# Designs tried in a protein design chat: VH-VL binders against q9c950r261to396. Part 27

Target 1, 136 residues: q9c950r261to396
Amino acid sequence: VPTFEDVKEVTIRRSKLAKWLMEPFFEELIVGCFVRVGIGRSKSGPIYRLCWVKNVDATDPDKTYKLENKTTHKYLNVVWGNETSAARWQMAMISDGHPLEEEYRQWIREVERTNGRMPTKQDISEKKEAIQRTNS
Short names: E, the ipSAE of ESMFold2; O, the ipSAE of OpenDDE; V2, 0.75 times the mean of E and O plus 0.25 times the DockQ between their complexes.

## First folded at step 13 (VH-VL; framework fv_ixekizumab)

Design x2 (at its last look DockQ between E and O 0.90; V2 from the best seeds 0.83)
Fold by ESMFold2, look of step 13:
Structure x2 (fold): chain C 136 residues (1-136), chain A 122 residues (1-122), chain B 112 residues (1-112)
Amino acid sequence: as target 1 above (136 residues)
Amino acid sequence: QVQLVQSGAEVKKPGSSVKVSCKASGGTFSNYAIHWVRQAPGQGLEWMGVIIPYFGTAYYNQRFKGRVTITADESTSTAYMELSSLRSEDTAVYYCARGGEWLDSYYYMDVWGQGTLVTVSS
Amino acid sequence: DIVMTQTPLSLSVTPGQPASISCRSSQSLLYEWGKTYLHWYLQKPGQSPQLLIYEVSNRFSGVPDRFSGSGSGTDFTLKISRVEAEDVGVYYCMQSIDYPYTFGQGTKLEIK
C-alpha cells in the first residue's frame, strides 16, 4: 500500500501538465500518476479529489479549452475508486497544489470500498524515476 | 439525449417535509452532477445545492442550514431533494438540473427538469 | 456569498432592435487560468430556465448567433443583436466559481 508521501511524489500539478502538454512523452509520463481534480470551491477553499490517471483522451479535436496560456483538446480519464468507472476531466481544473493527507485517506477508503486496484510501492518508485528523467 | 422528469406538485403543512424526485433518462447517471434550484412565486432563482454521485458527495447552500438533503440512487437513476421544517416562504417551484454532459462541466446547468410546485399552506 | 447584480431589471424593446443586459459580480469570477465562471440563462414564460451562454461567451448548442456574451473579472454583458418575439422572458446571470452558486435578480425582456 503506498503511503501518503509515496502518492504525493507522483501527483502531477496543473503547471507541469501545461509544461509537458505538447511533448511526445506526455501520455506515457502522466498515465499512472495522480492528479487532484477540482469539484468545486467552498468558504474553506477549493475542493479536490485525488484521482489516478488512467489515460489521455484526445479523440475530439473540436472540444478545445485553455490550459494556462495554451489551447488543447487533451483530457485526462481519471479514476476515483474502481477503474471500471472513469471520469473525463479537463486539465484546467486540476490543482496546482500538493495533495492533503485527508485527500489521500479519502482515496484509500474509496479504493477499499469499491475493490479498486491500488498501485504498489514499486509502481510508484518507477513513476518517480520517469518524472526525474523528464525534468533533466 | 438526457431528460429529467420530476415528481408531481405537492401541498404541505408548515413543519412537515417534502421529498422531490428527479429521474434521469439517457446517459450514464453517475457521471452527472445534479443541481437543485428553486423559484418562489414572482421571484428569481435560488441555488440549493448539488450532488456529484461519482464522488459520493453533496454541497449545500448554507442558508438552508441542514434543512436540505440531496441524495442519489444510481440503480434507478434518480436524485432526490428533501426539505424539512417547511415554512410558508418555502412555497416555490423546485427544479433539478444536470451539469454538463461530462462531469468536468459540473459547474453550469444544461438540462433542466420541468419543475415541481411545492405549496406550504395550513 | 457572491452577489450578482443585473441592470436593467426590465427592458421593453422594439422588435428588430438590439438589447444589452449587464451583470456585475461582487468579486472576480476568474479562476484556474482560462476560465471565468459566469453563465447566462433564459426563462421563457411558463418554462424552465434554459442555458444560453456558458463561461462568459460560449453559446450553448442550439442558441441563435444573435446572442453573444462578453466581459471579464466582475463585469459582463449579454447582447441580443436583433430581438425577436421568441426572446421574451427573464434573463439571469449566474456565477459558479464558489458554492453557493448565485444568480442575478433577473432582467425581464418584453416586446413593445
Scores: ipSAE 0.720, ipTM 0.905, lowest interface PAE 1.4, mean pLDDT 91
Fold by OpenDDE, look of step 14:
Structure x2 (fold): chain C 136 residues (1-136), chain A 122 residues (1-122), chain B 112 residues (1-112)
Amino acid sequence: as target 1 above (136 residues)
Amino acid sequence: QVQLVQSGAEVKKPGSSVKVSCKASGGTFSNYAIHWVRQAPGQGLEWMGVIIPYFGTAYYNQRFKGRVTITADESTSTAYMELSSLRSEDTAVYYCARGGEWLDSYYYMDVWGQGTLVTVSS
Amino acid sequence: DIVMTQTPLSLSVTPGQPASISCRSSQSLLYEWGKTYLHWYLQKPGQSPQLLIYEVSNRFSGVPDRFSGSGSGTDFTLKISRVEAEDVGVYYCMQSIDYPYTFGQGTKLEIK
């Protein structure tokens, strides 16, 4: 099981997504990373779910949205528990903050509950190295 | 393409509970949220809560003080809204509504059920 | 809770004439990632509500272009360039930036 620290290091914030959006390496690099998807706001503040990125979905060019100061039709297919059920998500609704340990715990529980794929230490290590190569 | 079909009208006594169902047909149930909104006779719309089955979570309007319970059965693509400790002022048409075509559009309701009248009277 | 205030509460419009409905929120509906969580619904007589406009100015599928939404921050407007008989009903604005979602009081549109 990857540690919270491991997950933090491969969690991509909204501002970084906006920066990498048009880079040739983006679609490959983002796979296997984590993002915090926004699912509302309550009196306690914004609510996020920490999700694993399955792939970039750019199959609908007619549905664009604003990501920071850029217009895009690229979406993320993200996974909370099992990758057999992925959710499509606008990158604009990704947190620009760091993940919380509670969010990490929630993700772990859901992956276990649904017999989802747990990233290996090797997976995480490779992703960290890949991110570092982009000089993030 | 997606349709929401709700259960039939209910007549309840004060203090009892009612459970309304909302069955979704078409689309992927786990790809959207289900909202519940009610409307008293001749009145406006009141948001009761939302469930996001994909994330296994629900959020409620605290004005109901814990009387509302929203659940979902993914195997049957059906959402439920249970309102307990019914009062006469709970007499209303209760609507379920889909929160967006995709989960990232959970925050607006693009498909509505036909409504379920719940009458609370002695 | 965020309070949504609509004006007017009722409108009587001659067919072919324009209509305008205002919606004001007690706090900004603009979120940090640039989305403004203001939407408009129409409830025709005897029917369920239906989505007209989402995120201030986007017409939902099938909505005629005579409907338009505008505004920012806390002040929003729904306009109908040429009112038709089928436009009769109650219009609601709704905020969805915070739980609980809240609706305006509704604006009843009638034909003269």
Scores: ipSAE 0.912, ipTM 0.960, lowest interface PAE 0.5, mean pLDDT 96
ESMFold2 (binder alone), look of step 13: mean pLDDT 91; pTM 0.942
OpenDDE, look of step 13: ipSAE 0.891; ipTM 0.955
ESMFold2, look of step 14: ipSAE 0.687; ipTM 0.903
ESMFold2 (binder alone), look of step 14: mean pLDDT 91; pTM 0.944

Design x3 (at its last fold request DockQ between E and O 0.91; V2 from the best seeds 0.86)
Fold by ESMFold2, fold request of step 14:
Structure x3 (fold): chain C 136 residues (1-136), chain A 122 residues (1-122), chain B 112 residues (1-112)
Amino acid sequence: as target 1 above (136 residues)
Amino acid sequence: QVQLVQSGAEVKKPGSSVKVSCKASGGTFSNYAIHWVRQAPGQGLEWMGVIIPYFGTAYYNQRFKGRVTITADESTSTAYMELSSLRSEDTAVYYCARGGEWLDSYYYMDVWGQGTLVTVSS
Amino acid sequence: DIVMTQTPLSLSVTPGQPASISCRSSQSLLEEWGKTYLHWYLQKPGQSPQLLIYEVSNRFSGVPDRFSGSGSGTDFTLKISRVEAEDVGVYYCMQSIDYPYTFGQGTKLEIK
């Protein structure tokens, strides 16, 4: 079971998504990573869910939006719980902050509740190394 | 084409409860955020809350102080709003509304139900 | 809660003439990353509300070109370039940046 620190190291922030958006390696790099999707704001602040990235959806070129200084029609199909069910999200609604331990615990509980698949520690290590190579 | 069909009008006594149903046809129900909005006679619109079935969560307008409960049954593509401890001031038309076609557009309401009149009187 | 204030509350317009409705929020509706959570709805007599404009300026599918939205931060405007008889009803702005979502008081548009 990956730890909070394992997941934190492979959680991609919005600014990184924007930075890598046009790179040929973009989809291969971010699939299998985590993102924090925003589902609203309360008096206590933004509400996020920690989700796993299943794939990139760019099938509708007419559905464009601004992602920081760029325009794109790329969306993330993300997973909450069981990987057989995904939700499509625009990257402009991904957090630019680091995950919280409470968000990690919510992810764990939902994977357990739905009998979803956990990424292995090896999966995480491979993604961490891929991210590190890209940053250098 | 997505439609939201609500249950019929109800007449209730003060202190009782009402449960309004909202059945979605078309699309994928797990992609929907379902909002509830009410309108008292001659008045404007008041947001009551939302359910996001994909994340298994609901958010409520605190004005209702726990009297409202919003639920969903994915197997029947139906959302429900229950309002308890009814008062005469709760007489209104109650609407359900879908967020956009995709869940990342949960924050605006593009398809509305026909409305359900709930009358609270002795 | 964010207060949404519409001006005017009532509007009487000669057919073919323009109309303008203002909406002001008590807090900015711009999220730091670029989205502005301001939307416009029309409720025609005896009908459910319908979406006109989402995110300030995007016309919803099937909405005529004579409707346009503009604004930023806390100040927003809905314009109808030439009012037609079918445009009669009550117009509402709504914010969705924070729970609870809130509507303006409504602007009743009449033909005269």
Scores: ipSAE 0.761, ipTM 0.913, lowest interface PAE 1.1, mean pLDDT 91
Fold by OpenDDE, fold request of step 14:
Structure x3 (fold): chain C 136 residues (1-136), chain A 122 residues (1-122), chain B 112 residues (1-112)
Amino acid sequence: as target 1 above (136 residues)
Amino acid sequence: QVQLVQSGAEVKKPGSSVKVSCKASGGTFSNYAIHWVRQAPGQGLEWMGVIIPYFGTAYYNQRFKGRVTITADESTSTAYMELSSLRSEDTAVYYCARGGEWLDSYYYMDVWGQGTLVTVSS
Amino acid sequence: DIVMTQTPLSLSVTPGQPASISCRSSQSLLEEWGKTYLHWYLQKPGQSPQLLIYEVSNRFSGVPDRFSGSGSGTDFTLKISRVEAEDVGVYYCMQSIDYPYTFGQGTKLEIK
C-alpha cells in the first residue's frame, strides 16, 4: 500500500494542471496521478475526494469550460475505489491544496472495499520521476 | 432521455415516517447525484439534501435536524428519501432531481421527478 | 445559510414584451476556481420545476434563446426578451456553492 507521503507527492494541484494543460506530455503524465475533486462546500469548508486519475477525456470538443482562464475540453476520468467505474471531472474543480490524511485513508478503505487496484511502489516511483522531469 | 419516476402519494399520521423512492432510467445511475427538494402547498422550493452514490456520501439540510435520510441502491438505480417524526408542516410535494448529466455537474438539477405528495394529518 | 432574494415576487407582462427578474445572494456565489453557482428554474402550473439556466448564463438544452442570464458575485438577472404564454409560471433562482442549497422566494410571471 502506498504511503500517505507517496500519494502526496503524486497528487496534482489545479494550478499544475492548468500549467501542463497544453503540454504534449500532459495526457500521459497525469495517468496514475492523484487529484482532489471538489464535491461541494459545507459550513466546515470545501469537501474533496482523493481520486486516482485513469486518463484524460477529450472526446467532446464542444463541451468546454474554463481552467484558470484557459478554455479547454479536456476532462479527467477519475477513480474512487475501482477503475471499472470512473467519473468524468472538470479540472477546474480540482483542489489547489494538498491532500489530507483523512482523504487518503478514505481512498484506501474504498479501494479495499471494492477490490480496486492499489498502485504499487514501482508505480509511484515511476510517476514521481516523471513529474520531476517535467519540473526541470 | 433520462427519467426519474417517484413513488405514489402518501398519507401519514404525525410522528410516523415516510420513505419516498426515485427510480432513474435511461442513464448510468452512478454518473450523477440525486437531490431531494420539497414544496409545501402554495410555497416555494426547499432543498432537503443530496446523495452522491459514486462517493458513498450524502449531505443534508440541517433545518430538518436529522429527520432526513437519503439512500441509494445502484443495483436498481433507485434513490430513497426517508423523513421521520412527521408533522403537519411536512405536508408537501417531494421531488427528486438529477444532479447534472455528469457527476462533475452535481450542483444543478437538470432532470426532475414528477413529485410525490405526502400528507401528514391526524 | 445563504439567503437568496428575488425581485419582483410577481410580474405581469404583455405578450411580446420583455421581462426581467433579479436575484441577489447574501454571499458571493463565485468559487475560487472561477465558477459561479447560480441557476434558474421555471415551474409551470401543475408541473415539476425545470432547469432554464445553469451557472449564471448557460441555457439548458431546449431552452429558447429568448431566455438569458447574467450577473456576477451577488447580483444576477434573468431576462426574457419576448414573453410568450408558455412562459407563465414561477421562476426560482438557486445557489449551490454551499450546502444547504437555497432558493429564492420565487417570481410568479403572469400574462396580461
Scores: ipSAE 0.928, ipTM 0.964, lowest interface PAE 0.5, mean pLDDT 96
ESMFold2, look of step 13: ipSAE 0.686; ipTM 0.901
ESMFold2 (binder alone), look of step 13: mean pLDDT 91; pTM 0.945
OpenDDE, look of step 13: ipSAE 0.884; ipTM 0.953
ESMFold2, fold request of step 14: ipSAE 0.756, 0.704; ipTM 0.910, 0.902
ESMFold2 (binder alone), fold request of step 14: mean pLDDT 91, 91, 91; pTM 0.943, 0.941, 0.943
OpenDDE, fold request of step 14: ipSAE 0.927, 0.927; ipTM 0.964, 0.963
ESMFold2, look of step 14: ipSAE 0.541; ipTM 0.869
ESMFold2 (binder alone), look of step 14: mean pLDDT 91; pTM 0.944
OpenDDE, look of step 14: ipSAE 0.905; ipTM 0.958

Design x4 (at its last look DockQ between E and O 0.88; V2 from the best seeds 0.00; counts 0 for: pae E 2.02 > 2)
Fold by OpenDDE, look of step 13:
Structure x4 (fold): chain C 136 residues (1-136), chain A 122 residues (1-122), chain B 112 residues (1-112)
Amino acid sequence: as target 1 above (136 residues)
Amino acid sequence: QVQLVQSGAEVKKPGSSVKVSCKASGGTFSNYAIHWVRQAPGQGLEWMGVIIPYFGTAYYNQRFKGRVTITADESTSTAYMELSSLRSEDTAVYYCARGGEYLDSYYYMDVWGQGTLVTVSS
Amino acid sequence: DIVMTQTPLSLSVTPGQPASISCRSSQSLLDEWGKTYLHWYLQKPGQSPQLLIYEVSNRFSGVPDRFSGSGSGTDFTLKISRVEAEDVGVYYCMQSIDYPYTFGQGTKLEIK
């Protein structure tokens, strides 16, 4: 089971997504990363779920939205528990902050509950190295 | 072509509970958020709560002081709203509504059920 | 809770004439993501509410182009360029930036 620190290191924030959006390596690199998905707002602020990124969905060029100052039709297919059930998500609704340990624990519990795939230490290390190679 | 079909009208006594169902047809239920909104006779719309089954969470309007429970059964593509400790002022048409075509659009309601009249009277 | 205030509360319009409804929120509906959480619904007599406009200015599928939404921050407007008989009903604005979601009082549109 990857540690909270492991997951934190491969969690991509919104500003980075916006930066990488048009890079040729983006769609490959983002697979296997984590993102904090906004699922609502309370009086105390936005509510997030920590999710695993399955792939980039760019199959509908007519459905665009604003990500920072950029217009895009690229969405993320994210997974909370089992990758057999993924959800499309606007990158504009991804947190620009770091994940919380509670969010990590929630994700772990859901993966276990749904018998989902848990990234290995090797998966995490490879992703970390790939991210570092971008130097951006 | 997604449709939401709600259970039939209810007549309840004060202090009792009512459970309204909302069955979704078409689409992928797990990608829906289901909202509940009620409307008292001749009045406006009041948001009660939402369930997001994919993320295993529900949020409630605190004005109901814990009397509302929203659940979902993915196996039957059905959402439920239970309101306890019923009062006469709870007499209203209760609507379920889908939160957007995709889950990331959970915050607006694009498909509505036909409504369920709940009458609370002694 | 965020308070939504609509004006006017009732509107009588001659067919073919334009109509305008205002909606004001007690706080900004723009979030850190750059999204504005203001939507418009129409409830025709004896029917369930139906979505007209989402996120200020986007027409929902099947909504005629005579409907348009605009605004920013705390002030929003729904416009109907040429009112038709089928437009009769109660219009609601709704905010969904924070739980609980809240609706305006509703604006009843009638035909003269």
Scores: ipSAE 0.825, ipTM 0.935, lowest interface PAE 0.7, mean pLDDT 95
Fold by ESMFold2, look of step 13:
Structure x4 (fold): chain C 136 residues (1-136), chain A 122 residues (1-122), chain B 112 residues (1-112)
Amino acid sequence: as target 1 above (136 residues)
Amino acid sequence: QVQLVQSGAEVKKPGSSVKVSCKASGGTFSNYAIHWVRQAPGQGLEWMGVIIPYFGTAYYNQRFKGRVTITADESTSTAYMELSSLRSEDTAVYYCARGGEYLDSYYYMDVWGQGTLVTVSS
Amino acid sequence: DIVMTQTPLSLSVTPGQPASISCRSSQSLLDEWGKTYLHWYLQKPGQSPQLLIYEVSNRFSGVPDRFSGSGSGTDFTLKISRVEAEDVGVYYCMQSIDYPYTFGQGTKLEIK
């Protein structure tokens, strides 16, 4: 079972998504990472859920939006709980902050409730190495 | 295409509760955010809250938090709004409405139910 | 809560003439990345509300191009270039940047 720190190390912030958006390796790198999707804003600030990235959806070139200083039609299909149920999400609504431990616990509980799959520690180690190589 | 069909009109006594249903047909229910909006006679629209079934969570207008409960049943593609401790000022038409086709458009309502009149009188 | 204020609250328009409805929010509806959460709805007599414009200026599918939206920050406008009889009803602006979502008071459009 990956720990909170394991997941945090492979949680991608919006600024990194924007930085890598046009790189040929973008889709290969981001799939299998985590993102914090925004689901509203309360008096206490933005509300996020920690989700696993299943794939990148770029199949509708007419559905464009701004991601920081770029325009894109790439969306993330993200998973909350069971990997057979994904939600399509624009990257502009993804947090630029680090995950909270409560968000991680919420994710763990939902994966368990839905009999979902978790990445192994090896999966995370490989993804962490891929991220590091991209930063070099 | 997507349709939202609500349960029928109800007449209630003060202090009781009402539970309005909203059945979705078409599309994928887990991709929907379902909002509840009410309209008192001769008045404007008032947002009551939203449920996001994919994340299993609901958010309420704090004016109603202690009295409103919004739930969903994915197996029947039905959302529910229950309002408790009814008062005469709760007399209104209650609408359910879907956020856009995908969850990343949860924040505007593109499909509306036909409305359910709830009358609270003694 | 964000207060949405519409002006005018009532409007009588001769068919074929333009109409303009103003909506002001008590706080900016612009998020940090440039999206603005202001939407317009029409409720025709005896009907449920329907979406006209989302995110300030995007016409929803099937909405005639005589409807347009503009504005930024806290000040927004819905324009109808040539009012038709089918346009009668109550127009609402709504913000969705913060929970709770809030509507303006409504602007009743009538044909004169």
Scores: ipSAE 0.562, ipTM 0.867, lowest interface PAE 2.0, mean pLDDT 90
ESMFold2 (binder alone), look of step 13: mean pLDDT 91; pTM 0.946

Design x5 (at its last look DockQ between E and O 0.88; V2 from the best seeds 0.00; counts 0 for: pae E 3.4 > 2, grease 19 > 18.9)
Fold by ESMFold2, look of step 13:
Structure x5 (fold): chain C 136 residues (1-136), chain A 122 residues (1-122), chain B 112 residues (1-112)
Amino acid sequence: as target 1 above (136 residues)
Amino acid sequence: QVQLVQSGAEVKKPGSSVKVSCKASGGTFSNYAIHWVRQAPGQGLEWMGVIIPYFGTAYYNQRFKGRVTITADESTSTAYMELSSLRSEDTAVYYCARGGEWLDSYYYMDVWGQGTLVTVSS
Amino acid sequence: DIVMTQTPLSLSVTPGQPASISCRSSQSLLDEWGYTYLHWYLQKPGQSPQLLIYEVSNRFSGVPDRFSGSGSGTDFTLKISRVEAEDVGVYYCMQSTDYPYTFGQGTKLEIK
């Protein structure tokens, strides 16, 4: 079971998504990472769910949106709980902040509740290495 | 393509509860955010809350002081809104509405149900 | 709660003439990415509301191009370049920046 620190190290912020958007390695790098998906805002601030990235969907080039100062038609299919059910999400709605331990615990409980699959520690280690290579 | 069909009109006594259903057809129900909006006679629109079935999460307008409960049943593609401790001022048309074709458009409502009149009278 | 104020509350327009409706919010509706969560709805007599404009200026599918939205920050405008008989009804602005979502009071558009 990966720890909160393991997951935090492979959680990708919106600014990084925008920075890497046009790179040839983008899809390979992002799949298997985590993102914080915004599901609303309260008086205490934005409300997020920590989700696992299943794939990048770019199949409709006419469905464009603005991500920072760029325009894209790339979407993330993300998983909350069971990996057989994914939600398509534009990257503009991804948090630019770091995950909270409460969000990690919510993710763990939802995976357990739905009999979902988790990444292994090996999967996380490979993503950590890939991110590190990209930053150097 | 996508339709939201609500349960029929109801007449209720003060102090009771009402539960309005909203059945979705077409599309994938887990991709929907379902909002509830009411309109008292001759009045404007008032947002009551939203459920995001994929995340199993509901958020409420605190003006209703916990009297509102919004739920969803994915197996039947149906959302529900229950309003408790009814008062005469709760007489209104209650609408359900979908937040766009994809879940990342949860914050505006593009498909609306036909509305359900709830009348609270002695 | 964010208060949405519409002006005017009632508007009578000769067919073929332009119409303009203002909406003002008590707080900025801009998020950190520069998106503004201000939307416009029309409720025709006896009907459910329908979406016209989302995110200030984007026409929803099937909405005629005589409808346009503009504005920023706290001040927004819906314009109809040439009013037609089917445009009668009540127009609402709505913010979805923060929970709870809130509507303006509505602007009733009538044909003279």
Scores: ipSAE 0.362, ipTM 0.816, lowest interface PAE 3.4, mean pLDDT 89
Fold by OpenDDE, look of step 13:
Structure x5 (fold): chain C 136 residues (1-136), chain A 122 residues (1-122), chain B 112 residues (1-112)
Amino acid sequence: as target 1 above (136 residues)
Amino acid sequence: QVQLVQSGAEVKKPGSSVKVSCKASGGTFSNYAIHWVRQAPGQGLEWMGVIIPYFGTAYYNQRFKGRVTITADESTSTAYMELSSLRSEDTAVYYCARGGEWLDSYYYMDVWGQGTLVTVSS
Amino acid sequence: DIVMTQTPLSLSVTPGQPASISCRSSQSLLDEWGYTYLHWYLQKPGQSPQLLIYEVSNRFSGVPDRFSGSGSGTDFTLKISRVEAEDVGVYYCMQSTDYPYTFGQGTKLEIK
């Protein structure tokens, strides 16, 4: 099981997504990373879930939205639990902050509950190296 | 072509509980959030809560003081709303509504059920 | 809770004439992600509510172009360029920026 620190190092924040959006390496690099998806707001502030990125979804060029100062039709297919059930998400609703340990615990519990794929230490290591090569 | 079909009208005594169902047909249930909104006779709309099954979370209007429980069964594509400790002022039409075509659009209701009348009377 | 205030609460319009409904929120509906979650619904007599406009100005599928939404921050407007008989009902604005979601009081539109 990857540690919280492991997950933190491969969690991509919104501003980085916006930066990489049009780079040729983006769609490959983002696979296997984590993102904090905004699932609403309460009186206490925004609510996030830590999710694993399955792939980039750019199959609908007519569905555009604003990411920072850019217009895009690229979405993320993210996984909460089992990758057999992925959800499309706007990158504009990804957190620009760091994940919380509680969010990490929630994600682990859900992966276990749904018999989902748990990234290995090797997976995390490879992703970390890939990110470093792009000067993250 | 997504439709939400709700359970039939209910007549309840004060202090009892009611559980309304909302079955979705068409589309992918796991991509939906299901909202519950009620409307007292001749009154406006009141948001009760929402469930986002994919993320295993439900949020409630605290004005109901814990009397509302929203659940979902993905195997049957059905959402439920249970309201306990019923009072006469809970008499209303209760609506379920889909929160968007995808989860990232869950914040508005684009498909509504037909409504379920719940009458609370002694 | 965010309070939504609609004006007017009722209006009677001659067919073919324009109509305008205002919705004001007690606080800004712009969230940290840059979205403004103000939506408009129509409830026709004896029917369930139906979505007209989402996110201030986007017409929902099947909604005629005579409907338009605008605004920002705390002030929003729904406009009908040419009112038709089928437009009769109660219009609601709703915010979904914060839980709990809240609706305006509703605006009843009738035909003269």
Scores: ipSAE 0.488, ipTM 0.865, lowest interface PAE 1.3, mean pLDDT 93
ESMFold2 (binder alone), look of step 13: mean pLDDT 90; pTM 0.940

